VH-VL binders against IMP cyclohydrolase (purO). Designs and how they scored, part 23

Target 1, 198 residues: IMP cyclohydrolase (purO), of Methanopyrus kandleri (q8tz52)
Amino acid sequence: MYVGRFLLAGKLEDGTPIAVYGVCSRSFSDRRIEVREGAAFVVPEDPSYITENPYVTYTCARIVDEFLVLTNGAQTDPIADKLESGVPPREALVSVTFAMDYEHDEYNTPRISLITDGETFWLGRVAPEEVYFRVMKPKDGEGYLLSVYGEYAEVPSKPNMTLDREDPLECDPVPSFEHYVCSVIARHDGGRWSLEAR
Short names: E, the ipSAE of ESMFold2; O, the ipSAE of OpenDDE; V2, 0.75 times the mean of E and O plus 0.25 times the DockQ between their complexes.

## First folded at step 15 (VH-VL; framework fv_flanvotumab)

Design i5 (from h5 with heavy chain T55I; at its last look DockQ between E and O 0.57; V2 from the best seeds 0.00; counts 0 for: pae O 6.6 > 2)
Fold by OpenDDE, look of step 15:
Formats: structure tokens, sequence, C-alpha cells
Structure i5 (fold): chain C 198 residues (1-198), chain A 122 residues (1-122), chain B 108 residues (1-108)
């Protein structure tokens, strides 16, 4: 299944909070994720393609104190900025994602956003036909998958995957995603988030 | 409406050069990649390569390096194909075609230019 | 490089008949396949995208099917204006995308 970009959020079986932002692309696989300064960026493998165009290069992850922000586009930084200013996570997520609306490209690509402090997860999606925001408190082993395309292109009302492995990218259905390009995995440990580019 | 309009037919001598234009309208030029396709007389469609219209970086298919140059002018939303040292075998219709989608999901070609006939003869 | 092979090379039919065109890929392209129609003296026109979706303005008599390596374009009842050359194209990988060699649909 092709899902495009996806967010994965939940807890491993050992209780470890995790979140993943993944990129799949049918036409432009020459991308990687770079982790730097408590943030992650989607960038071209070829540096000559690095531009200010948000479809080419963008922030996909930011750590703000106890919070982790993951999104599929330009809403990452504004959400993080609100958190830095003391805006509550729910408000930060909803206000920015809603205001920026879905991408007005040929496909009207939805915006998907996630904030989490390791215990509470705020997940949202803004699409032409639907706006949906949800607060979850995953139990051990419970995962929530949200993608831009495919059968997971809806904010799940209940856990829709099991995090039964140490590596969240090995948990079904992630290995079945077509045209996989790269991901960033966030893990909560010792009271702080860490980012790993994969 | 989205449209690509190419320059007119060309008649050239061997060794000469030609520059074909493809003017885009009805959409943001820099948000879509542009492909060039060659079609020799009575033959099929052959992808020549594409240009990143945001940064102007060309990518050439095998067999289309050296004498073929993709360029663009964003100020007039126009892509160009230049062929130097023309040969008889370069006689063909050349099409520009927009990649549908965006920088992540560029897919099929839509729309196409009307084509430009280049005839190379002594 | 993914190679697309179309068959038959030429298809001779009469108006009102059913046309079946094949496109085979050297490796799986999933559903990332498009069909184009090219009439004499004209540029190609998009008919089908993502293997089975008709482009805007394309008559219902045109349909696409298949996935992986085998694809089919079907014209349920040929109209006089349908006689042309048809090309398949894959966009499963990095550009430039490759075309089949084409099938010429001619009037019997």
Amino acid sequence: as target 1 above (198 residues)
Amino acid sequence: QVQLVQSGSELKKPGASVKISCKASGYTFTKYYMNWVRQAPGQGLESMGWINTYIGKPTYAQGFTGRFVFSMDTSVSTAYLQISSLKAEDTAIYYCARYKGNFWETEWFDPWGQGTLVTVSS
Amino acid sequence: EIVLTQSPATLSLSPGERATLSCRASQSVRSYLAWYQQKPGQAPRLLIYDASNRATGIPARFSGSGSGTDFTLTISSLEPEDFAVYYCQQYSDWPPYTFGQGTKLEIK
C-alpha cells in the first residue's frame, strides 16, 4: 500500500513512548531526514536541490521541552513556536493546523500533525472534506497510525496497530508500505525525547 | 486553464543548433517539473529528461547528454530545449509535458505541449 | 530501467467492436501506469492514470485495469475517433518515466 507520509504514535510493549514520521514517495525518493539541534528535517540527498520550497525541504520534527512535534509540512515550526511560548499542546496543534488548512496542491494533500509529551498524544488531520483532532493516551503496545493516503488516511478512533517490536518500523503494517524513503523515530527516555533518522 | 504552448516548426542544416520554447500558463510554473519527449517520424514516444522548474536543474535520460540542454526562464514561465550540432537523426517532433502532482507526487504527464517539429536536412 | 512492452503492435478493428490493448512491465510498477492516446498530427492525450482512473473528459467506453506487471486498456465499443496510437507509461520510479512502444489501432 502507498501511504505517502505517515505518523505513527504510541507506546512500545515495555511502555516506551515512541513517535515516527515516515516518508514514502512514488516519484521523488531522493530524500533523507537529517537530525540537528533537537529537530529533524526532510532534505534532498543531493544538496543542490535544497531550497526554501516546503515540498523539497521542511522541518518534520521539533522537540520543545517535554513535547515532541511531528508533522508532514510547514506547520511543524509554528506549532513548536506556540509550545515554546507556553500555548497548551491541544491549542497549539489545532490552531496552527486548522489555520494553515490542507495543502492546496493538485491533490489537496491533508496536513497531519502530532504533539506528545510521552503520556498524552494529540493527533490531528485537516483535509478538504474533514477536520479531525483527537487526544489519546495509548497503553503499552498500542499504536496509532495516520497517513496522508491509503486506508490509514483517517484519524483513528482506536489503536490501529500493535507495537510489538522494539523497532516501530518493523511493526505491521509499516514494512508493507510501498516506496518507503526515510523516517525519523522519536523515543522518550529518561524524561526526554531523542530523534533518530532512519 | 492549464496549457503548454511550444514554439513553431524548425528547419535546420546539419551542424546547426535549435532552441525550442515551451510556455506554461494556468498554473504555477515552478511547482511542477517539466519533461521533454522526442518522437521521431513514425516512431514512439521517448523520454529525454526533465527539468526541476524550481531551481532549474536538468536531468537527462541516457542518450540525451551532451548536445541537449534543458533550461528555463521563470519570469515568463517558459522551459527551453536546445539541441546543438544537429544531425539528420534529430529530425523529430519534440514535446514538453508537465509532470502532474507536486515535488513529492509528480506522476503522469499532463498537459502536453502541441509539439515542435524539427527537421534537419542538407 | 523498467521496460514496457505493448501488444499487439497493430490492432485492426471496425467501429462498434471491442478493443483490448496490453501493456507489460519488466518489473512491477504497482498501479503507477498511465495510458495516452495520440491521433495523427496531435500531441498525446492522457486517458487513464493510476491504471484504472479515467482522466477528466474521457468517455466511459475507455477503461483501464491491471496492477503489477500486466495492464489492459479496453475500449468497449470503438468510435471512429478512437482509431489512433496508444501508449502506456510507468511512473513508479524516478523520472524520466518510460513509455511502451505503442499500439496502433487502425480501422479494418
Scores: ipSAE 0.022, ipTM 0.581, lowest interface PAE 6.6, mean pLDDT 91
Fold by ESMFold2, look of step 15:
Structure i5 (fold): chain C 198 residues (1-198), chain A 122 residues (1-122), chain B 108 residues (1-108)
Amino acid sequence: as target 1 above (198 residues)
Amino acid sequence: QVQLVQSGSELKKPGASVKISCKASGYTFTKYYMNWVRQAPGQGLESMGWINTYIGKPTYAQGFTGRFVFSMDTSVSTAYLQISSLKAEDTAIYYCARYKGNFWETEWFDPWGQGTLVTVSS
Amino acid sequence: EIVLTQSPATLSLSPGERATLSCRASQSVRSYLAWYQQKPGQAPRLLIYDASNRATGIPARFSGSGSGTDFTLTISSLEPEDFAVYYCQQYSDWPPYTFGQGTKLEIK
């Protein structure tokens, strides 16, 4: 199945909170995610093509104190900035994602955004025909998958995955995603988020 | 209106170079990838590759590395195809064609340029 | 690589007749299949996208069908201006996307 970019939120069976931002793309595979202190960036694989164009190079993950922000675009930094200013997660997620709206490209590409402190997950999708935000508290082994396209292109009202593998990318249906390029996996351990690029 | 206008036909001798232009109008040039298609006399359509107009990165189909160079000038919304060391078998009509799509998803071609005939004859 | 094979190579028909053109893929392209028309001396023109959707401005006599590996372009009642070469193209893989070799539709 082709889902485009996707967010996965939940807890592994051992109770470890996790979140994933993944990139699938039909145009080309020459992109990767670069992790720095407390943040992750989608960048061209060839460093000579890195630009300030937020469509090409953007923050996809940012840690702010106990919070993790994951998104598919330029909304990551403004959401994180609001959290730093003391804005509650619900308000930071909704106000920024809604105000920036879906992408005004050929396909009016939806924005998908996630905030979590490891216990509570705030998830949202802003699309031409749908604006929906939801809060959830996953139990051990529960996963919530949200994608830009395909059958997961709707903020789920209940768990739609089982996180029965230590590697969330090995949990169904993720291995079936076509044109997979790269991802960042966030794990909450010892009261802190850590980021790993794939 | 969305339109691609190519430079005029070229008559060249073997060993020369040619640079074909494809000027876009009616849309934001850097939001759609540009493809080049070759059609030799009496032959079908052959994709030569494309240029990622967001960053200027060319990608060449197998068989089109080396003598073929894709480039662009975003200040005039123009893509270029340069062919060096021309050979008789390079005689063809060359089309630019815009991908429908965006940075992450590409699909069919719409619109096409009118084509540029390059004739290589001694 | 995905190879598209069109048949027949040439189809000779009269105005008013129904034309059926085939495109077969070497592996599944799902519905990621387009059809183009190329009249003599002109650039190709998009007719059908996503296997069955008519592009803007294309007359209703043109229709596409199929999925997976077998696709058909049908022209229900041929007009004189429909005699041209027709190409299919898949966009299932990453670029470069491949074309079929073409079907020439000519006046009998």
Scores: ipSAE 0.496, ipTM 0.804, lowest interface PAE 2.5, mean pLDDT 92
ESMFold2 (binder alone), look of step 15: mean pLDDT 90; pTM 0.907

Design i6 (from i1 with light chain R30K; at its last look DockQ between E and O 0.22; V2 from the best seeds 0.00; counts 0 for: pae E 8.5 > 2, placed apart)
Fold by OpenDDE, look of step 15:
Structure i6 (fold): chain C 198 residues (1-198), chain A 122 residues (1-122), chain B 108 residues (1-108)
Amino acid sequence: as target 1 above (198 residues)
Amino acid sequence: QVQLVQSGSELKKPGASVKISCKASGYTFTKYYMNWVRQAPGQGLESMGWINTYTGKPTYAQGFTGRFVFSMDTSVSTAYLQISSLKAEDTAIYYCARYKGNFYETEWFDPWGQGTLVTVSS
Amino acid sequence: EIVLTQSPATLSLSPGERATLSCRASQSVKSYLAWYQQKPGQAPRLLIYDASNRATGIPARFSGSGSGTDFTLTISSLEPEDFAVYYCQQYSDWPPYTFGQGTKLEIK
């Protein structure tokens, strides 16, 4: 199944909060995620191709104090900035994602956004036919998967996957995603988020 | 039907400016990126760059920065190429071509404008 | 950037003959390759997309094949109107997309 981009949020069986942003792409497959300075960026593998095109290079993760922000596009930085300014996570997520709207490309690509402090997860999706935001508190082993395309292209009302592996990328259905390119895995430990490019 | 119609041929002197238009019809203008391609006499196709027709953001290929400006007017579904400080080597046919741009997918160029000949001669 | 090299530079054939045009990429472009035809005084016209799919209205005598780095455009039986310049283009790499230098198919 092709999903384009996906967010995964939840807790491992041992209670560890995790969040993942994954990139699947038929085109522009020569991408990687670079982690630096409390943020993660989707970039070309060849740095000579770095452009101002937000579809090619963009911030996908930002750590702001106790919060982690993951999104599939240009909304990452504005959301993080609001958090930095003291805006509550719910408001930051909703206001920015809603205002920026879905991408008005040929596919009307939805925006998917996530904020979490390790206990509470704010997840949202803005698409042409639907705007949906949800607050969730995953239990141990519960995962919430949201993708741009495919079977998981809806904000789940209940856990839709089990995080029964130490590596969230090994948890079904992630291994079945077609045209997988790269991911960033965020783990919460000792009150702090860490980012790992995969 | 989907088509791109460009403005007519231009004859300019060195140092002058030219602005070429590319009017789109038959599709939603803002749903597709617009690419510009240069073809010097007897030469091949050279990508100049493209403009995001939704945001208006231009991206220029190497060698096409500075004197080349991509712009658009969504109200008339038209993309523009402006070349300033024209040189003899700018003599070429310039094409606009539609292509798909999105987060995850890219496509070929289709359709193409009929081309605009710009001749720079003293 | 990905460089596309077309061969031969010029191909001289007669109507009715089979034409085989090559496009080689400096690195894999998977199947994201297009072929265009350009007749004198005209804009390029899309022939093949995704390496092997004929565009709408393109005669069956045109076919594309290949993947990765080696691609071929074949014209099974040349018609007089087929004599033109042919370009390949990849759209797997980052924009702007690159073209081959072209193959001129001329009448013998």
Scores: ipSAE 0.031, ipTM 0.642, lowest interface PAE 4.2, mean pLDDT 91
Fold by ESMFold2, look of step 15:
Structure i6 (fold): chain C 198 residues (1-198), chain A 122 residues (1-122), chain B 108 residues (1-108)
Amino acid sequence: as target 1 above (198 residues)
Amino acid sequence: QVQLVQSGSELKKPGASVKISCKASGYTFTKYYMNWVRQAPGQGLESMGWINTYTGKPTYAQGFTGRFVFSMDTSVSTAYLQISSLKAEDTAIYYCARYKGNFYETEWFDPWGQGTLVTVSS
Amino acid sequence: EIVLTQSPATLSLSPGERATLSCRASQSVKSYLAWYQQKPGQAPRLLIYDASNRATGIPARFSGSGSGTDFTLTISSLEPEDFAVYYCQQYSDWPPYTFGQGTKLEIK
């Protein structure tokens, strides 16, 4: 199945909160995710081509105190800035993404966004056909998958996957995703978020 | 209105160089890859490769390394194809075409430039 | 690489007739296939994208169908301006993008 970019949120069976931002691309595929200073960036594989263009280089993850922000684009930084200013997660998520709307590119690409403190997860999708935000508290082993395209292109009202593998990228349906490029995995270990690029 | 306008036809001798321009208007030039397509007389379409218009990184299809150089000038929304050491077999019409996809989604070419005929005689 | 093979190479028909053009891919391209029309002395023009969707301004007599490896462009009732060369193009994977060799639609 092709889903484009996706977010995965939930808890492993041992209760570890996790989140994933993954990139699947049928087009430009020579990219990677680079982790720095509590943030992650989608960047060109060749660093000589790093630019300020948000289609090529953008923040996909930021840690702000107890919060993790994980998104598919330029909304990451404004959401994180709102959290730094003391704005509650629901308001930070909704106000930023509603004002930015979907990407007004040729595809009208939906914006998908996640905020979490490891217990509560705020998930949103802003698309041409709908705007949807939902708050959830995953139980152990429960996963919530949201993608730009395809079968999972709708904010789920209940768990739609099981996080039954130690590596969340090995949990169904993720191995079936076509054109996988790179991802960042966030884990909430010992009261703090850590980021790992894949 | 999205348009690609190419420089005029060229008549060249073997061993010379040519630089074809492709000026974009009606859209944000750096948002979409620019592709180059060759069509030799009486032949079909052959992809030569593309340039990432924001980073400036060219990618060449097999057989188009060495004498073919893609470049651009974003200040005038223009892509360039330079062919050095011209040979008779370089006689063709050369098209630029916008790759309408974004950096995540594949798509077709739309629009195409009107084409530039390069004739290499003798 | 993915090879696209078009058939027939030349199709001779009269205005008012139905044209059926075929494009076969060497491996599945799912629905990621476009059709272009090229008239003499002109650049290619997009007709169909994603196998079956008409581009803006393309008349309803043009239709595309197929998925996977076998694709068809149909022109239900030929107009004089439809006599041209038609190319298919796949865009299922990052690169290279390939074109079929073309089908020339001629006036009989």
Scores: ipSAE 0.012, ipTM 0.556, lowest interface PAE 8.5, mean pLDDT 88
ESMFold2 (binder alone), look of step 15: mean pLDDT 90; pTM 0.909

## First folded at step 16 (VH-VL; framework fv_flanvotumab)

Design j1 (from f6 with heavy chain T55I; at its last look DockQ between E and O 0.28; V2 from the best seeds 0.00; counts 0 for: pae E 11.3 > 2)
Fold by OpenDDE, look of step 16:
Structure j1 (fold): chain C 198 residues (1-198), chain A 122 residues (1-122), chain B 108 residues (1-108)
Amino acid sequence: as target 1 above (198 residues)
Amino acid sequence: QVQLVQSGSELKKPGASVKISCKASGYTFTKYYMNWVRQAPGQGLESMGWINTYIGKPTYAQGFTGRFVFSMDTSVSTAYLQISSLKAEDTAIYYCARYKGNFYETEWFDPWGQGTLVTVSS
Amino acid sequence: EIVLTQSPATLSLSPGERATLSCRASQSVRSYLAWYQQKPGQAPRLLIYDASNRATGIPARFSGSGSGTDFTLTISSLEPEDFAVYYCQQYSNWPPYTFGQGTKLEIK
């Protein structure tokens, strides 16, 4: 299954909160994720081509105090900035993602956004035909998968995957995603988030 | 309307260089990859590669490395194909074609330039 | 590399007849296949995308079908302007995408 971009959120079986932003691409395989200073960035694999173009180089993850922000595009920083200013996570997620709307390209690419403090997860999707935001509190082993394309291109109303592995990227159906390029895994430990580029 | 307009026919001698232009209009030039396709006389379509117009990165298909250079000028929404050290075998019609798609994927070619005939002859 | 093989190499028909062109892939390309028409002295024109979707402005007499490895372009009733070379192209995986070698549809 080709999903384009995906967000994975939930808790491992041991109760560890995790979140993943993954990149799949049928055409743009020359991407990697770089982690620095509490943020993760999608960048060209060849650093010589790093650009300010938000469709090539963009922030996909931001840690703001107890919060983690993951998104599939330019909404990451605005969401994080609102959080930094004291805006509640629900409001930050909804206001920015909704205002920025889906990408008005030839495919009307949806925006998917996630905020979490490790206990509560705010997940949202904006598409031409649907605007959906949901608050969830995953139980141990429960995962929520949201993708831009494919079977998971809807905000799930209930857990749609099981986080039965230590590595969330090994949990079904993530290994079956076609044209996988890179991802960032966020783990909550000791009251703080950590980012790992994969 | 989306349109690609290429430069005119070229007649060159072996060893010379040629630079073909492909001017885009009707859309944001930097949001779609530009592909180059070669068609030798009486032959089929051959993908030469493309330029990532987002960042200006060229990618060359096998057989089109070395003497072929893709470039672009975003200020005039134009992609360029330069062929150096021309050979008789380079005689062909060269097309630019926009990749359909977005920043997630590229798919088919649409639209196509009208083509540029390059003739290499002594 | 995915190889597309078109058949027949040449198809000779008369106006009004039905034309059936084949494109076979060396491996599955799912539905990621396009058809192009190229008339003499002109650039290729997109006819079909995603195996079965007609591009904007393409007459209804053109239709595409198939999935996986076998694809067909059908022209239900040939018009004089339909005599041209037709190419299939796959875009299933990372580029570069490949073309078939083409089928020449000529007037009998």
Scores: ipSAE 0.397, ipTM 0.799, lowest interface PAE 1.5, mean pLDDT 93
Fold by ESMFold2, look of step 16:
Structure j1 (fold): chain C 198 residues (1-198), chain A 122 residues (1-122), chain B 108 residues (1-108)
Amino acid sequence: as target 1 above (198 residues)
Amino acid sequence: QVQLVQSGSELKKPGASVKISCKASGYTFTKYYMNWVRQAPGQGLESMGWINTYIGKPTYAQGFTGRFVFSMDTSVSTAYLQISSLKAEDTAIYYCARYKGNFYETEWFDPWGQGTLVTVSS
Amino acid sequence: EIVLTQSPATLSLSPGERATLSCRASQSVRSYLAWYQQKPGQAPRLLIYDASNRATGIPARFSGSGSGTDFTLTISSLEPEDFAVYYCQQYSNWPPYTFGQGTKLEIK
């Protein structure tokens, strides 16, 4: 299945909170995610492409105190900025994602956004046909998968996957995603979020 | 309605120049690359290259790095192909086509312009 | 650079027959392959995208299959308007795009 970009939120079976932002794309694996000091960026493998098309890079993850912000676009930084200013997670997620709206390109690309403190997860999707935000508290082993396109292109009302592997990318249905490129995996351990580029 | 409308057919003598226009409508011109494709009589489709419509930078395919110039005017959402020092072998239909993908979602060309026949004859 | 080789160069068939057109890539293009139909004096028209998905408005008699390096366009029962030139195009590698040389489907 092709889902485009996706968010995965939940807890592993051992109770470890995790979140994933993944990129599926029909282009080469000539893109990567760079992790730098509490943030992650989608960047081209060859930096010269940045000067030709400034829309090819963006922050996809940012850690703000106990919060993790994970999104598919330019809304990451404004959401994180609101959290830094003391705006509660629900308001930060909803106000920014809704105000920035879906991309008005030919595909009307939906925005997907996540905030979590490791216990509470706030998920949202803004698309031409639907705007939906939900708060959830996953139990051990429960996963919530949200994608831009395809079968998972709606904010789930209940867990829609089981996180039964240590590597969340190996949990169904993620291995069936077509054209996987790169991802960032966030784990909450020792009271802190850590980011790992894949 | 997303559409590309090209300028009309041209009859030229060797050594002349021609400038073909491709006017876009129904979408944001600067968010998608514009491609040029040549089709010589009885031959297949041949990519000539593209122009990055956000910054105006052309990229030319092999064999098109001389007499062929891509340009644009964003104020009228129009891309241009100019061919100088025309030769008989430049006789072809020239298409503009929008690259529908982006950095993460490369796709096919859609839409295509209707084509502009350039005939170079003594 | 990815080279697409279409075969046969010319396919001569009658209305009502099944047509099978081949496109082979010099390296994997995964499922990033489109098929176009071009009638005389017209721009190419998209038939199939992503190897197997029919574009909007394309009759059900057109189908595509394949992945990796070997791809097939099938027309299950030829209609008179289907006699045209067919091109495959790969879009797996950014930014270069290539087309096959074409298969002419002509009336026998």
Scores: ipSAE 0.000, ipTM 0.464, lowest interface PAE 11.3, mean pLDDT 87
ESMFold2 (binder alone), look of step 16: mean pLDDT 90; pTM 0.901

Design j2 (from e1 with heavy chain T55I; at its last look DockQ between E and O 0.23; V2 from the best seeds 0.00; counts 0 for: pae E 7.6 > 2, placed apart)
Fold by OpenDDE, look of step 16:
Structure j2 (fold): chain C 198 residues (1-198), chain A 122 residues (1-122), chain B 108 residues (1-108)
Amino acid sequence: as target 1 above (198 residues)
Amino acid sequence: QVQLVQSGSELKKPGASVKISCKASGYTFTKYYMNWVRQAPGQGLESMGWINTYIGKPTYAQGFTGRFVFSMDTSVSTAYLQISSLKAEDTAIYYCARYKGDFYETEWFDPWGQGTLVTVSS
Amino acid sequence: EIVLTQSPATLSLSPGERATLSCRASQSVRSYLAWYQQKPGQAPRLLIYDASNRATGIPARFSGSGSGTDFTLTISSLEPEDFAVYYCQQYSNWPPYTFGQGTKLEIK
């Protein structure tokens, strides 16, 4: 299954909150994720081609105090900035993602956004035919997968995957995603988020 | 209306250079990659590569490295194909074609330029 | 590299007849296949994308089918303007995307 980009949110079986932003691409495998200063960036594999093109280089993760922000595009920084200014996570997520709307490209690519403090998860999707935001509190082992395309291209109303592995990228159906390129894994430990580029 | 308009036919001698232009209109030039396709007389379509029109990065298919250069001028929404040290075998119609895709991807070609005939002859 | 093989190389038919063109991939391309029409002296034009979706403005007599390795372009009833060369293209893997060698549909 080709999903394009995906967000994974939930808790491992041991109760560890995790979140993942993943990149799949049928066209460009030369992408990687760079982690620095509490943020993660999708960048060209060749650093000489880092650009302001939001389709090539963009912030996909931001840590803001107790919050983690993951998105599939240009909405990451605005959401994070709102959080920094004291805007509640629900409002930050909804206001920015909704305002920026889906991408008006050939496919009207949806925007998917996630905020979490490790206990509560705010997940949203904006598409031409649907705007959906949901608050969830995953139980141990429960995962919520949201993708741009494919079977998971809807905000799930209930857990749609099991986080039964220590590595969330090994949990079904993530290994079956076609044209996988890279991901960032966020783990919550000791009240702090950590980012790992994969 | 999305449209690609290419420069006119070229007649060159072996060893010369040619530069073909492809002017885009009806859309944001820097938003979509531009592909180049070669078609030798009586032959099929052959992908030459593409240029990232936002950053100007060219990517060349196998067999089209060295003498072939993709470039662009965003101020006039134009992509260019330059062929140096022309050979008789370079005689062909060259097409520019916009990659159609989404936020992340490039897929099929739409639309196409009208093509530019390059004839290399002594 | 994925190789697309089109058949037949040449198809001779009369207006009003049904045309069936084949495109076979050396490996699965799922549904990521496009068909193009090229009339003499013209640039290719997109007909079908994602194996079975007609591009905007394409007449209903054109249809695409198939998945995996076997694909078919069908023209239910040929019009005089349909006599041209048809190419398939796969975009299942990373660029550059490959074309079939083409099928020439000529008037009998």
Scores: ipSAE 0.408, ipTM 0.804, lowest interface PAE 1.1, mean pLDDT 93
Fold by ESMFold2, look of step 16:
Structure j2 (fold): chain C 198 residues (1-198), chain A 122 residues (1-122), chain B 108 residues (1-108)
Amino acid sequence: as target 1 above (198 residues)
Amino acid sequence: QVQLVQSGSELKKPGASVKISCKASGYTFTKYYMNWVRQAPGQGLESMGWINTYIGKPTYAQGFTGRFVFSMDTSVSTAYLQISSLKAEDTAIYYCARYKGDFYETEWFDPWGQGTLVTVSS
Amino acid sequence: EIVLTQSPATLSLSPGERATLSCRASQSVRSYLAWYQQKPGQAPRLLIYDASNRATGIPARFSGSGSGTDFTLTISSLEPEDFAVYYCQQYSNWPPYTFGQGTKLEIK
């Protein structure tokens, strides 16, 4: 299945909070995620392809104190900046994602955004026809998958996948995603978020 | 029905400037990159770069980062190519062409403008 | 930069003959390759996209094949209007999306 960019949030069966941002794309397929001290960036695999296109190169993750911010675009940094200024997660997520709106491209591509402190997850999607934000507290083994396109293109009201593998990318339905490019996996361990590029 | 119509041919002296227009119709102008392609006499096609029509940001291919300026007017769905300090080697047909696709996925060029011949003669 | 090399540079044939034009990429472009026809004084016209799909209004005598690095445009029986210059273009991965140098198809 083709889902485009996706967010995955939840807890592994051992209770470890996790979050994933993943990129699936037909174009610009030689990208990677570069992790640098509390942040992750979608960048070209070959630096000679330096592009100024914010839709294909951008910050996808930031850690702000106990909070992780994970998004599919340019909203990552403004959300994180709001958190640094003391704005509560719900307000930071909603105000920024809504103000930046969906992409005004051919497909009117939705914005998807996540904030979490490891216990509470704030997840949102802004699209031309629908704006939806939800707060959730996953139980052990519960996963919430939100994608730009396809079957998972709506903020789930209840868990829609099971995190029954230590590697969340191996949990159904993720292995079936077409045109996978790269991802960042965040794990909450020892009271802090860590980022791993894939 | 998707169409790009370019301004007419230009005859210029070295050192002058020219501004070529490319008017789009039959689609939403701001949802697609607009590209410029040069074809010197008897030569092949050379991509000059593009403009992101939603945010207005040009990107230039190597060799085109000085005297060449891409711009646009979204109110009339028109892209522009301006060439300053014209040289004899700027004599060419200049095409505008749309990437068929969107900002996240780009594809072949469709449609093409009819081309604008710029002749630079001393 | 992905370089496309077309061969032959010039192909001299008569109406009714089969034409076979080659385009080789310096690295895989998967199936993201288009073919254009350009007649004198005209803009290029899209013939084939995604390696093998005919564009709308293109006669069935035009066909494309190939994947990865090796691509072929075939014109099964040449018509007088088919004598032109043909370009391949790749649109895989990152811009700039590049063109081959062209193959001139001329009357023998």
Scores: ipSAE 0.017, ipTM 0.595, lowest interface PAE 7.6, mean pLDDT 89
ESMFold2 (binder alone), look of step 16: mean pLDDT 90; pTM 0.914

